# VHH binders against RNA 2',3'-cyclic phosphodiesterase: the designs that were tried, part 16

Target 1, 188 residues: RNA 2',3'-cyclic phosphodiesterase, of Aquifex aeolicus (o66967)
Amino acid sequence: MKVVRAFVGFFTSKSINEVAERIKKEVDLKIMGKWVEPQNVHMTLQFLGDITEAQAIEVIKNLQEISKKNIPFRIKYKGLGVFPDVKRPRVLWIGVSEGANKLTNLAKEVARLNAKKGIIPKNSKNFVPHVTICRIKSYDRKTLNELLRKYRTVEFGEDEVNKIALISSTLTSVGPIYTVVEEFYLGG
Short names: E, the ipSAE of ESMFold2; O, the ipSAE of OpenDDE; V2, 0.75 times the mean of E and O plus 0.25 times the DockQ between their complexes.

## First folded at step 10 (VHH; framework vhh_nb_b201)

Design s02 (at its last look DockQ between E and O 0.17; V2 from the best seeds 0.00; counts 0 for: pae E 6.7 > 2, placed apart)
Fold by ESMFold2, look of step 10:
Structure s02 (fold): chain B 188 residues (1-188), chain A 121 residues (1-121)
Amino acid sequence: as target 1 above (188 residues)
Amino acid sequence: QVQLQESGGGLVQAGGSLRLSCAASGFTFSTYAMGWYRQAPGKEREFVATISSGDSTYYADSVKGRFTISRDNAKNTVYLQMNSLKPEDTAVYYCAKEYDWSGPDYYFDYWGQGTQVTVSS
């Protein structure tokens, strides 16, 4: 049976895309890996992994229901962090200050409805609102520590969260292609 | 439960070759990036190579052109072909289940027990 690799989320504004490119330039090869292309910068609410087309239809129905019950809200992007931790930095990301709790609640609602349809998160973890800018493969420890310290209190910009989408990913020889399968605007 | 088992290490003369294998179980192997890391005596663990779920590869500069990472999704196995080995390649080599660079984040890794590679001059 055919499966598609997918997640629930939304793409970020141009201001955040510029931050990713600016940070890449600033570290000047001292942090190397797969830097996220501007068109691929996004917020993930739930990673679904491989789902069938039938499961995708159920997720779409759930997102439509959720969109009717939620109104748009503002988020502010602040700080840089890493996952899983500074001793094993694999993912460099932009954090969220204002609106983080609303994102968390939205992610929980998505997960709850999908769980009722037997669609369970691939790797259960607490949701942490973030925008990935680099999947780190190698790094200079001093450079990374200085970067995290420098940006601890920096605010990068804001977005209005006004839609949620089911997004599929296809890995190509030049990187991932993310395709919006369906999107729904939040109500009022 | 994730299991990673490395094999294929040993003692080899400089200029020689070794092929490391890592058998994986306990997860959907084909959907994850896999990697190799190494730790030389007295040094911190360092990145060697990674292969995405879509077979895209990335290498540390110190091994580029000499090492080749590959995967066999039917056998749930990742390989590291090491050619033109040098004494500075001496290390314990670790297989890793990595964050997939093409998808949303998972924030934990799994490592094998490692396999010793010793390159004599």
Scores: ipSAE 0.015, ipTM 0.285, lowest interface PAE 6.7, mean pLDDT 84
Fold by OpenDDE, look of step 10:
Structure s02 (fold): chain B 188 residues (1-188), chain A 121 residues (1-121)
Amino acid sequence: as target 1 above (188 residues)
Amino acid sequence: QVQLQESGGGLVQAGGSLRLSCAASGFTFSTYAMGWYRQAPGKEREFVATISSGDSTYYADSVKGRFTISRDNAKNTVYLQMNSLKPEDTAVYYCAKEYDWSGPDYYFDYWGQGTQVTVSS
């Protein structure tokens, strides 16, 4: 059966790309990893993993419904964080302050509707609004800690969340290739 | 806890074949993408191949057409069939598990101890 690796989310603005680049330059070689390519920077509302074509159709229907019931909203980026924790950081991300609740509600609605169709997320963890900027391979502990402290309350700009999409990911040796399967603008 | 154990490595002449195996435990194997990496002396660990939970496969250009990654979920094992081996394929080969937080991004987390593959001229 044909399957597609996919997630629900949206791509962020160029401003976040610039922030990521700035952070990369700042830490230099003291934090090594796979930095997310500018064109790939995104917010994930729900990672679906491998889904069937039939499931994809259901997800699309759900997104269409959600988009009609929700209006665009602004989010504010603030702070840096890591997953799973500072003791064994594997993902470096930019956080969200303003609009976080709206994102969370949106993610929950996506999850709820998908669950009704038997579509379960790949990750069972609760939604955390974040934009991944680096997959950490190695790091200097001191540098990372200082980085997190330095930017704990720093704002990195804003985005308008005005659309959501089902996005497929093709994994390659140099990173993922994302393709928008279908997108819907909030507000209909 | 997650455990990955590679096997099947060895010495082989150029043009020969090897089949690597990776026995996995400590997680729901069938729900994770698995991968193979390799590291030659003095070089960085590099991607070789990956197979998704849905059996979608992807290969490094350097091994495409020669290597085949597969999995047996019943045995919690991922395989790497290596044909037409070249001296430049000499490396320690590592099995990898998809990171729990990988999301849509390409990322592996856990690694085995590796198995040595040596291809002689």
Scores: ipSAE 0.269, ipTM 0.655, lowest interface PAE 1.6, mean pLDDT 91
ESMFold2 (binder alone), look of step 10: mean pLDDT 82; pTM 0.840

Design s03 (from m05 with T50L; at its last look DockQ between E and O 0.14; V2 from the best seeds 0.00; counts 0 for: pae E 5.2 > 2, placed apart)
Fold by OpenDDE, look of step 10:
Structure s03 (fold): chain B 188 residues (1-188), chain A 122 residues (1-122)
Amino acid sequence: as target 1 above (188 residues)
Amino acid sequence: QVQLQESGGGLVQAGGSLRLSCAASGFTFSTYAMGWYRQAPGKEREFVALISSGDSTYYADSVKGRFTISRDNAKNTVYLQMNSLKPEDTAVYYCAKEYLDWSGPDYYFDYWGQGTQVTVSS
């Protein structure tokens, strides 16, 4: 059966790329990893993993419904975090302060409608508003801890969330290629 | 707890073949992508191949056409068939388990086995 690796979310503004570049320069070689390419920076509302074409159609229908019932809203970026924890960090991300509840509600609605169609997330973890900026391969523990502490209350700007999309991922030798399968503007 | 155990490594002449196996336990095997990495002395660990939970496969350019990754979910095992081996394929080969969270769709591996040595002589 033909499948596609996919997630529900939206691409963030270019300003986040500048923040990521600044952080990368600051930590230099003390945190090594795959930094997210500028064109790939995004917010994930639900990671679906491999889904069938039939499932993709159902997700698209759900997103259309959600988009009609929700209006655009603003979010503020604040702080840095890691997954799964500071003892074994694998992902470095930018957090969300204002608008986090709106994102959470949106993610929950996506999950609810998809679940009704038997489409479940790839993992069982709760939604955390974040923008991934680096997949960590190696790190200096002191540097990482200082980084997280330093930027704990630092704001990195804001975005308007005005659309949601089903996005597919294709792995290549130079990194993943994201393709918008279909997107919908909030508010119709 | 997650466990990965590689086997099948050894010494082989250039042009020869080996088949690596990785026995997995401690997680729902069929729901995770599995991968193979390798590390040669003095070099960084590098991606070799992965197979998704939907049986999609991806290969490093250096092994395309020569290596084949497969899985048997009933046996919780992932395999790496290596044909037309070259001296530059000499390395410790590691089996890897996919890391899954809300961060996105990129393949990422966070758990590795002890590794199995593959040596290809000229």
Scores: ipSAE 0.559, ipTM 0.792, lowest interface PAE 1.0, mean pLDDT 93
Fold by ESMFold2, look of step 10:
Structure s03 (fold): chain B 188 residues (1-188), chain A 122 residues (1-122)
Amino acid sequence: as target 1 above (188 residues)
Amino acid sequence: QVQLQESGGGLVQAGGSLRLSCAASGFTFSTYAMGWYRQAPGKEREFVALISSGDSTYYADSVKGRFTISRDNAKNTVYLQMNSLKPEDTAVYYCAKEYLDWSGPDYYFDYWGQGTQVTVSS
């Protein structure tokens, strides 16, 4: 059957959307890879991988249920980090300080309801709130270490988490196109 | 343990065709996206094509209309049919398996085979 590549999450505010381009310019080609375009900067609560239309319908029903049982909350974006670690940096990301536990609880609720419908997580990692800005291919170690230290305590902005969405990803020759399939505002 | 073994490369004249195969083992083949990448001497490895677990296909602009990716889940094999070959297609071709950890919503391939040489003469 036909499938869509999808995740549950939300897009970030404008101030965060442009951080990837700002950092890319600052490192001046000494960190190379797939830098996330501003329109694609997002928070992922659960990456679903390839799901069928029937599975997407079930996810949408679950998000509606979750939206009714949760109220909006504030998050603050702070610091830069890498996955899996500084010795093997694959992903450069912006972290979350305030609201990180609330994001984690929301992500667990999404995963729990989807699991009841046979929709299992496609990632092996425990949820860590983050916003990806670059998928690293190569890097200068000194430049990366200095960048991480420089931005460790820098606050990039904040968001009110007031909605959650099912978002599809369509790969094109110039990168992914993300489309909101359905979204629901928290608080009913 | 993931294993990917490419075959089907060789020397061919411009305008010719080749069919690459990649035998896979050590994972549940049908649940992962598979892809082909290539690397010419002195150049970085570049994306050629991928096929999702649901048989959706995507191609680099440079090969669209000339190359076709397919998969056979019963044989744990992914194929790349290459038609209308050009000297610019000369490269080592690598079969790749999707890796979902750290990838988020984008495809990320972190497992490659040993590669098979394709040489297109003018």
Scores: ipSAE 0.177, ipTM 0.574, lowest interface PAE 4.2, mean pLDDT 87
ESMFold2 (binder alone), look of step 10: mean pLDDT 86; pTM 0.859
ESMFold2, look of step 11: ipSAE 0.087; ipTM 0.500
ESMFold2 (binder alone), look of step 11: mean pLDDT 84; pTM 0.856
OpenDDE, look of step 11: ipSAE 0.304; ipTM 0.655

Design s04 (from m05 with Y58W; at its last look DockQ between E and O 0.10; V2 from the best seeds 0.00; counts 0 for: pae E 5.1 > 2, unsure alone 63.9 < 65, placed apart)
Fold by ESMFold2, look of step 10:
Structure s04 (fold): chain B 188 residues (1-188), chain A 122 residues (1-122)
Amino acid sequence: as target 1 above (188 residues)
Amino acid sequence: QVQLQESGGGLVQAGGSLRLSCAASGFTFSTYAMGWYRQAPGKEREFVATISSGDSTWYADSVKGRFTISRDNAKNTVYLQMNSLKPEDTAVYYCAKEYLDWSGPDYYFDYWGQGTQVTVSS
């Protein structure tokens, strides 16, 4: 059975794409892991996991409908956080302040329409708007805690959310390659 | 509750073959991607192969054409057939299960077996 690993989302603007490299340099090897390359920085609205080509076609149809019913909106990127929590940090991410509720509503609509077609990812959790910058392998706890406190109220930039896409992910020896399968501009 | 148990490692001469197995339990095996990683002493853990829930496969360049990952959903088992082995393939090989909770678009492997030693001698 042929599948593609995919998510619904969009790539971030240039204003935020370099943050991972800046933070990596600032921590100077005291937080180690897979730091996200600028071209791979993105917002995930729904992670689909492995889906069939037939399921991908249904997702594309749903995104087209969603794009017609939503208008572009502004978001602001603010603060750093970790998943699952500060005691066991696995993912370092940039948060969203302005526009977080609109992103959440958009993600809910994506999930609702895909669920009507039987496309429900296993073990999915409630949506938290975020942009991943590092998948942590090892870290100095003092450095991480200071980093999170330092950046708690810092704004990194902003974006206009004006399109949504189905994006596929292929792991290679040099990291993931993301390919836009289909994208739709909001506002019809 | 997730349990991954590797087997099939051992000592083999260069040019030989081994088949590694990983028995999985504690989850619905057929719906998760599975992977193999390896780690030689003093080196970082490195990717070897991944197989999706739909049998799509990906390999590290260093093993492509020599190694084959496969799965048997009826037996909850993932395999790594290793042919044309080289001394550079000497490592502990780990079976890994995909973790979907906060994975994002990348394969995120959070559950690991204890590993099985593969030693390739000249």
Scores: ipSAE 0.073, ipTM 0.481, lowest interface PAE 5.1, mean pLDDT 86
Fold by OpenDDE, look of step 10:
Structure s04 (fold): chain B 188 residues (1-188), chain A 122 residues (1-122)
Amino acid sequence: as target 1 above (188 residues)
Amino acid sequence: QVQLQESGGGLVQAGGSLRLSCAASGFTFSTYAMGWYRQAPGKEREFVATISSGDSTWYADSVKGRFTISRDNAKNTVYLQMNSLKPEDTAVYYCAKEYLDWSGPDYYFDYWGQGTQVTVSS
């Protein structure tokens, strides 16, 4: 049985790439890790993991339905955060302020419809609007704390969320290769 | 197909030592970070240690100074030397391969092995 590693989401604008690059330069070697490639910057609404082709078809149908029932909306990027917490940070991300609720609702709808079809990711958890920019390998605690404080209320720009997609991942030793399987514009 | 097989677990007295091994196959081992997680009864799986492809290491605060992660690329094996073991270290220990997908969960690793039981008695 053929399977595909996939997620539901959308790629962010170039402005976010610039922010990520700026942050990388700012922290210099004080925060070491794998930084996201510019072409791979995205918002994940639901990570699916390995799904069958049949499941992918169902996801696509669900996304089509969702896209018809939702209209484009704007989101504002604001602040930096880490997962799982500041004491053991492993992921650095850019947050979302305005539009966060709409993203959350969209993510929930995706999850709900997929669940109805028996598509339930193994690591399902509450959706947190974020754009991952770095997988932290090592860090200076002071620098990280200062970074998070410094940018807590800083806005990094806006995006229009006007489409959602099923995106496949091909994992490589240097990073993933993403391919849009199917995308749908919000509003039909 | 990625495969990970842990070994080296067992029963040890507090203050004792164990050395875990994880044999990996199905991928270019030397180019990926490897790590260890553990799960105690009734608790969530938690991060223990990671080692990058460049041998940079990172530890959970709870094991820092006591545990040492290392790797042998020629043997496709990652190790966890556990010293000064405590009863609270009792758990099933899992080996994991680095998760290199920005879309994935906010943890580092996937492709868990079956795990190896570590029991530390008082």
Scores: ipSAE 0.281, ipTM 0.723, lowest interface PAE 1.4, mean pLDDT 90
ESMFold2 (binder alone), look of step 10: mean pLDDT 82; pTM 0.837

Design s05 (at its last look DockQ between E and O 0.09; V2 from the best seeds 0.00; counts 0 for: pae E 7.3 > 2, placed apart)
Fold by OpenDDE, look of step 10:
Structure s05 (fold): chain B 188 residues (1-188), chain A 121 residues (1-121)
Amino acid sequence: as target 1 above (188 residues)
Amino acid sequence: QVQLQESGGGLVQAGGSLRLSCAASGFTFSTYAMGWYRQAPGKEREFVATISSGDSTYYADSVKGRFTISRDNAKNTVYLQMNSLKPEDTAVYYCAKEYDWSEPDYYFDYWGQGTQVTVSS
């Protein structure tokens, strides 16, 4: 069976990419990992994993429906966090404050429609609005904790969520290549 | 807990072949991408190959055409068939599991102890 590894989401603006770069520079020697390339910084609404071409078509139809029923909205980036937790951090991310509820609702709608078509995400974790910026390999615990405390209430700017897409990923030796399979503007 | 155990390494002459195996446990094997990495002395660990849960494969340029990654979900095992081996392939080879937190890209975690592959001239 021909499959494609994919997720539903959207790429962030250059401004938030710049924030990620600044954080990288700040902690470069103290937190080591695979930092997300600027062009790859994104918000994931639903990670689908490997899906068939037929499933991809269904996802696209669902996204089209969702895009017609939703209007663009603004989100504010705030704070840093880690997954799964501070004791065993593997992912460093930028959080969302304002607009988080709208993102959550959008993610839930994506999940609901996909589920109706038998398309289930790889895991059953609750949606958490976040922008991943680093896959952590090694870190100084004290430094990480201080970092998280330092930026706990810091705002990193805003984005307008005005489109959603099915995006495929291809692994390379230096990182993933993301390709927009289909994109829809909200309010269409 | 997640466990990965590599086997099949050894000493082989240039041009020879080896088949590595990685026995996995502690997770639903069939739902995760698996990968192989290698690390030579004094060098960084580098990507070798990966196979998705849907059997899509990707290879480093340096091994493409020579190495083949495969999996047997019934045995919770991932394999690396290495043909036309070169001295430059000498390294400790590590099996890797896709990161537990579902993300839209291929990042790996949970490394095995590794198996030594030595290719002599």
Scores: ipSAE 0.256, ipTM 0.643, lowest interface PAE 2.1, mean pLDDT 90
Fold by ESMFold2, look of step 10:
Structure s05 (fold): chain B 188 residues (1-188), chain A 121 residues (1-121)
Amino acid sequence: as target 1 above (188 residues)
Amino acid sequence: QVQLQESGGGLVQAGGSLRLSCAASGFTFSTYAMGWYRQAPGKEREFVATISSGDSTYYADSVKGRFTISRDNAKNTVYLQMNSLKPEDTAVYYCAKEYDWSEPDYYFDYWGQGTQVTVSS
């Protein structure tokens, strides 16, 4: 039976999509890893892992229901951070200030409806609104600490969250390839 | 199904060395970060070391300079060389398939069953 690796989320606007390339140039090889290409920059609301075609159909039905119950809202992108923490930085990301609670509530609603259909992905942490820009392989500690300090209060832009999608990923040795399976506009 | 099997633990005197191994199967090993964690009785599981798919390494401060993580993608195996062992290194050591660019930040799936390391003074 066919299985797809998928998540629920949305791609970000042009204004934020090129931040990864900008920061990559600024650090000039002192932070190395897989920097996210502009077309791949996204917000994940729920990672599903490997799901069957039948499970994907149920997720799509849930997203349609959620889209009817929610209206578009604004979010503001602010600051840089790392996961899991500054002592072991694995993921460099852009944070969310305004609208973070609405993103969290939306992610909880997605997870709740999928759980009713037996779709309960495993994960190691609570939802934290963020946009990944680099999956770090190596770094100069001074450079990373200075970068995080420099950008702590910088606002990168904003988006209107007006749609949600089921997005599949195909893992390659050099990174994921993302495909929108189905998307729904909020308020519709 | 993902399987992680640790080996190489045992009893050792303070100042001694051990080499842990973790054989992995059920996923494309070369594209994932791998890590070592440990848990002493009555304590939280804590980070020890990680190695990215590109062989970049990171260590907890408590083990830096004494422990070395490495990987062999041809054998789907990650290693932890532990030198200058101290009694406070006593714990069950777990291999982990970790955060990786192939996984969103909050999917962190599998641990092995662990291998006991006991360091006597």
Scores: ipSAE 0.014, ipTM 0.240, lowest interface PAE 7.3, mean pLDDT 84
ESMFold2 (binder alone), look of step 10: mean pLDDT 83; pTM 0.836

Design s06 (from m05 with Y99W; at its last look DockQ between E and O 0.67; V2 from the best seeds 0.00; counts 0 for: pae E 4.3 > 2)
Fold by OpenDDE, look of step 10:
Structure s06 (fold): chain B 188 residues (1-188), chain A 122 residues (1-122)
Amino acid sequence: as target 1 above (188 residues)
Amino acid sequence: QVQLQESGGGLVQAGGSLRLSCAASGFTFSTYAMGWYRQAPGKEREFVATISSGDSTYYADSVKGRFTISRDNAKNTVYLQMNSLKPEDTAVYYCAKEWLDWSGPDYYFDYWGQGTQVTVSS
């Protein structure tokens, strides 16, 4: 059976790339990892993993329904965080302050409708509004702690969430290639 | 706890073949992508191949056409068939398990095995 690795989400604005570059320069070689390519910076509402073509069609229908019932809203980026925790960090991300609840509700709605069709997320983790900027390979603990402390309350700008999409992921040796399968504008 | 144990490495002449195995335990094997990485002395660990939970496969350009990754979910084992081996393939080969985070649309792997040495002589 043919499957496609996919997630529901949207690509963020270019301003986030500038923030990521700033952070990368600041930490220099003290935090090593795979920094997310500019074209790949995104917000994930639900990671689906491998889904069938039939499932993809159902997801698309769900997204269409959601897009008609929701209007665009703004989010503010604030703070840095890591997954899973500071003792064993694997992902560095930019947080969301304002608009976080709206994102959460949107993610829950996606999950609910998909679940009705028997489509379950790839992981069992609860939705956390964030933008991943680096997959951490190695790090200096002191540097990381200072980084997180320094930027805990720093705002990194804002975006308008005006569309959601089913996005496929193709693995390559240098990173993933994301392709929009189908996109819907909120309020449309 | 998650455990990965590689086996099948050894010394082989250029043009020869090896088949690596990775026995996995401590997680629901069939639901995770698995992969192989390798690291030569003084070099960074590099991607070799991966197989998704849906049996989709991807290969590094350097091994494409020569290596084949497969899995047996009943045995919780992932394999790497290596044909037409070259001296440049000499490295410690590591089995990798997909790490699923809160965002996770791309593959990301962790390594828990000690690796298996592959040496290809000219």
Scores: ipSAE 0.342, ipTM 0.668, lowest interface PAE 1.6, mean pLDDT 92
Fold by ESMFold2, look of step 10:
Structure s06 (fold): chain B 188 residues (1-188), chain A 122 residues (1-122)
Amino acid sequence: as target 1 above (188 residues)
Amino acid sequence: QVQLQESGGGLVQAGGSLRLSCAASGFTFSTYAMGWYRQAPGKEREFVATISSGDSTYYADSVKGRFTISRDNAKNTVYLQMNSLKPEDTAVYYCAKEWLDWSGPDYYFDYWGQGTQVTVSS
């Protein structure tokens, strides 16, 4: 199996997977873009970009090592945000409250081990725990501001982070198809 | 700073071929995905094709099998070979560069050239 465009992460639970569809319906057509389908909703720990089969093998070895020395932990999903900022909203996402520091530490360990093998993050931005629900193409400013305000303190659900995976992405005309290349349960 | 310059557009009869070129400067070309989009009169820009930094290619269904995207990293150039052209392919074609900071499993293109007109007559 050849890995082309890949990331390290995990898929979210059903309670979060359907938030994108619910928010899309709530805003009607006043926020338009590529809304993430439930089966594709995920947490990215490290986006790898395009990697070779040899690089994928090294990532897999690193994930196995990381999984052995980490135990499962709880995260809670809270609030909506945008990247890069409210003046230029490109990505609408769900944030993390409880467990955000543990996710950040896990992402740093993944990045550290992969960097030792010359496999570094494709983008330059710092890790911010988030779950993307829409890549925005156009929006009504009032609708977006009200949405962000309405959901600022709303908790959407929770997950137990109990595995990490190398996941490949194949782009199609109707969106990406994600394939789990390898996954490892935390705690061995 | 980033500059994308499209060329190769023009008038072509249906069934004909055109090759678009996009010369890029102001960034490390080989590390970015590149793409082509098009915009017909009165319509929104639509995706045509993407080529990754690793030469993987992706196409809109409407052009698959007829169009080929390619890149030449030595010349900092991305190409779109368009065969079996149809009147529905008439549009301004835009070269696009990946905006790396906002990319993820999906490509994110936010730098555009000025476009080149392709007109396909029946």
Scores: ipSAE 0.168, ipTM 0.561, lowest interface PAE 4.3, mean pLDDT 86
ESMFold2 (binder alone), look of step 10: mean pLDDT 83; pTM 0.838

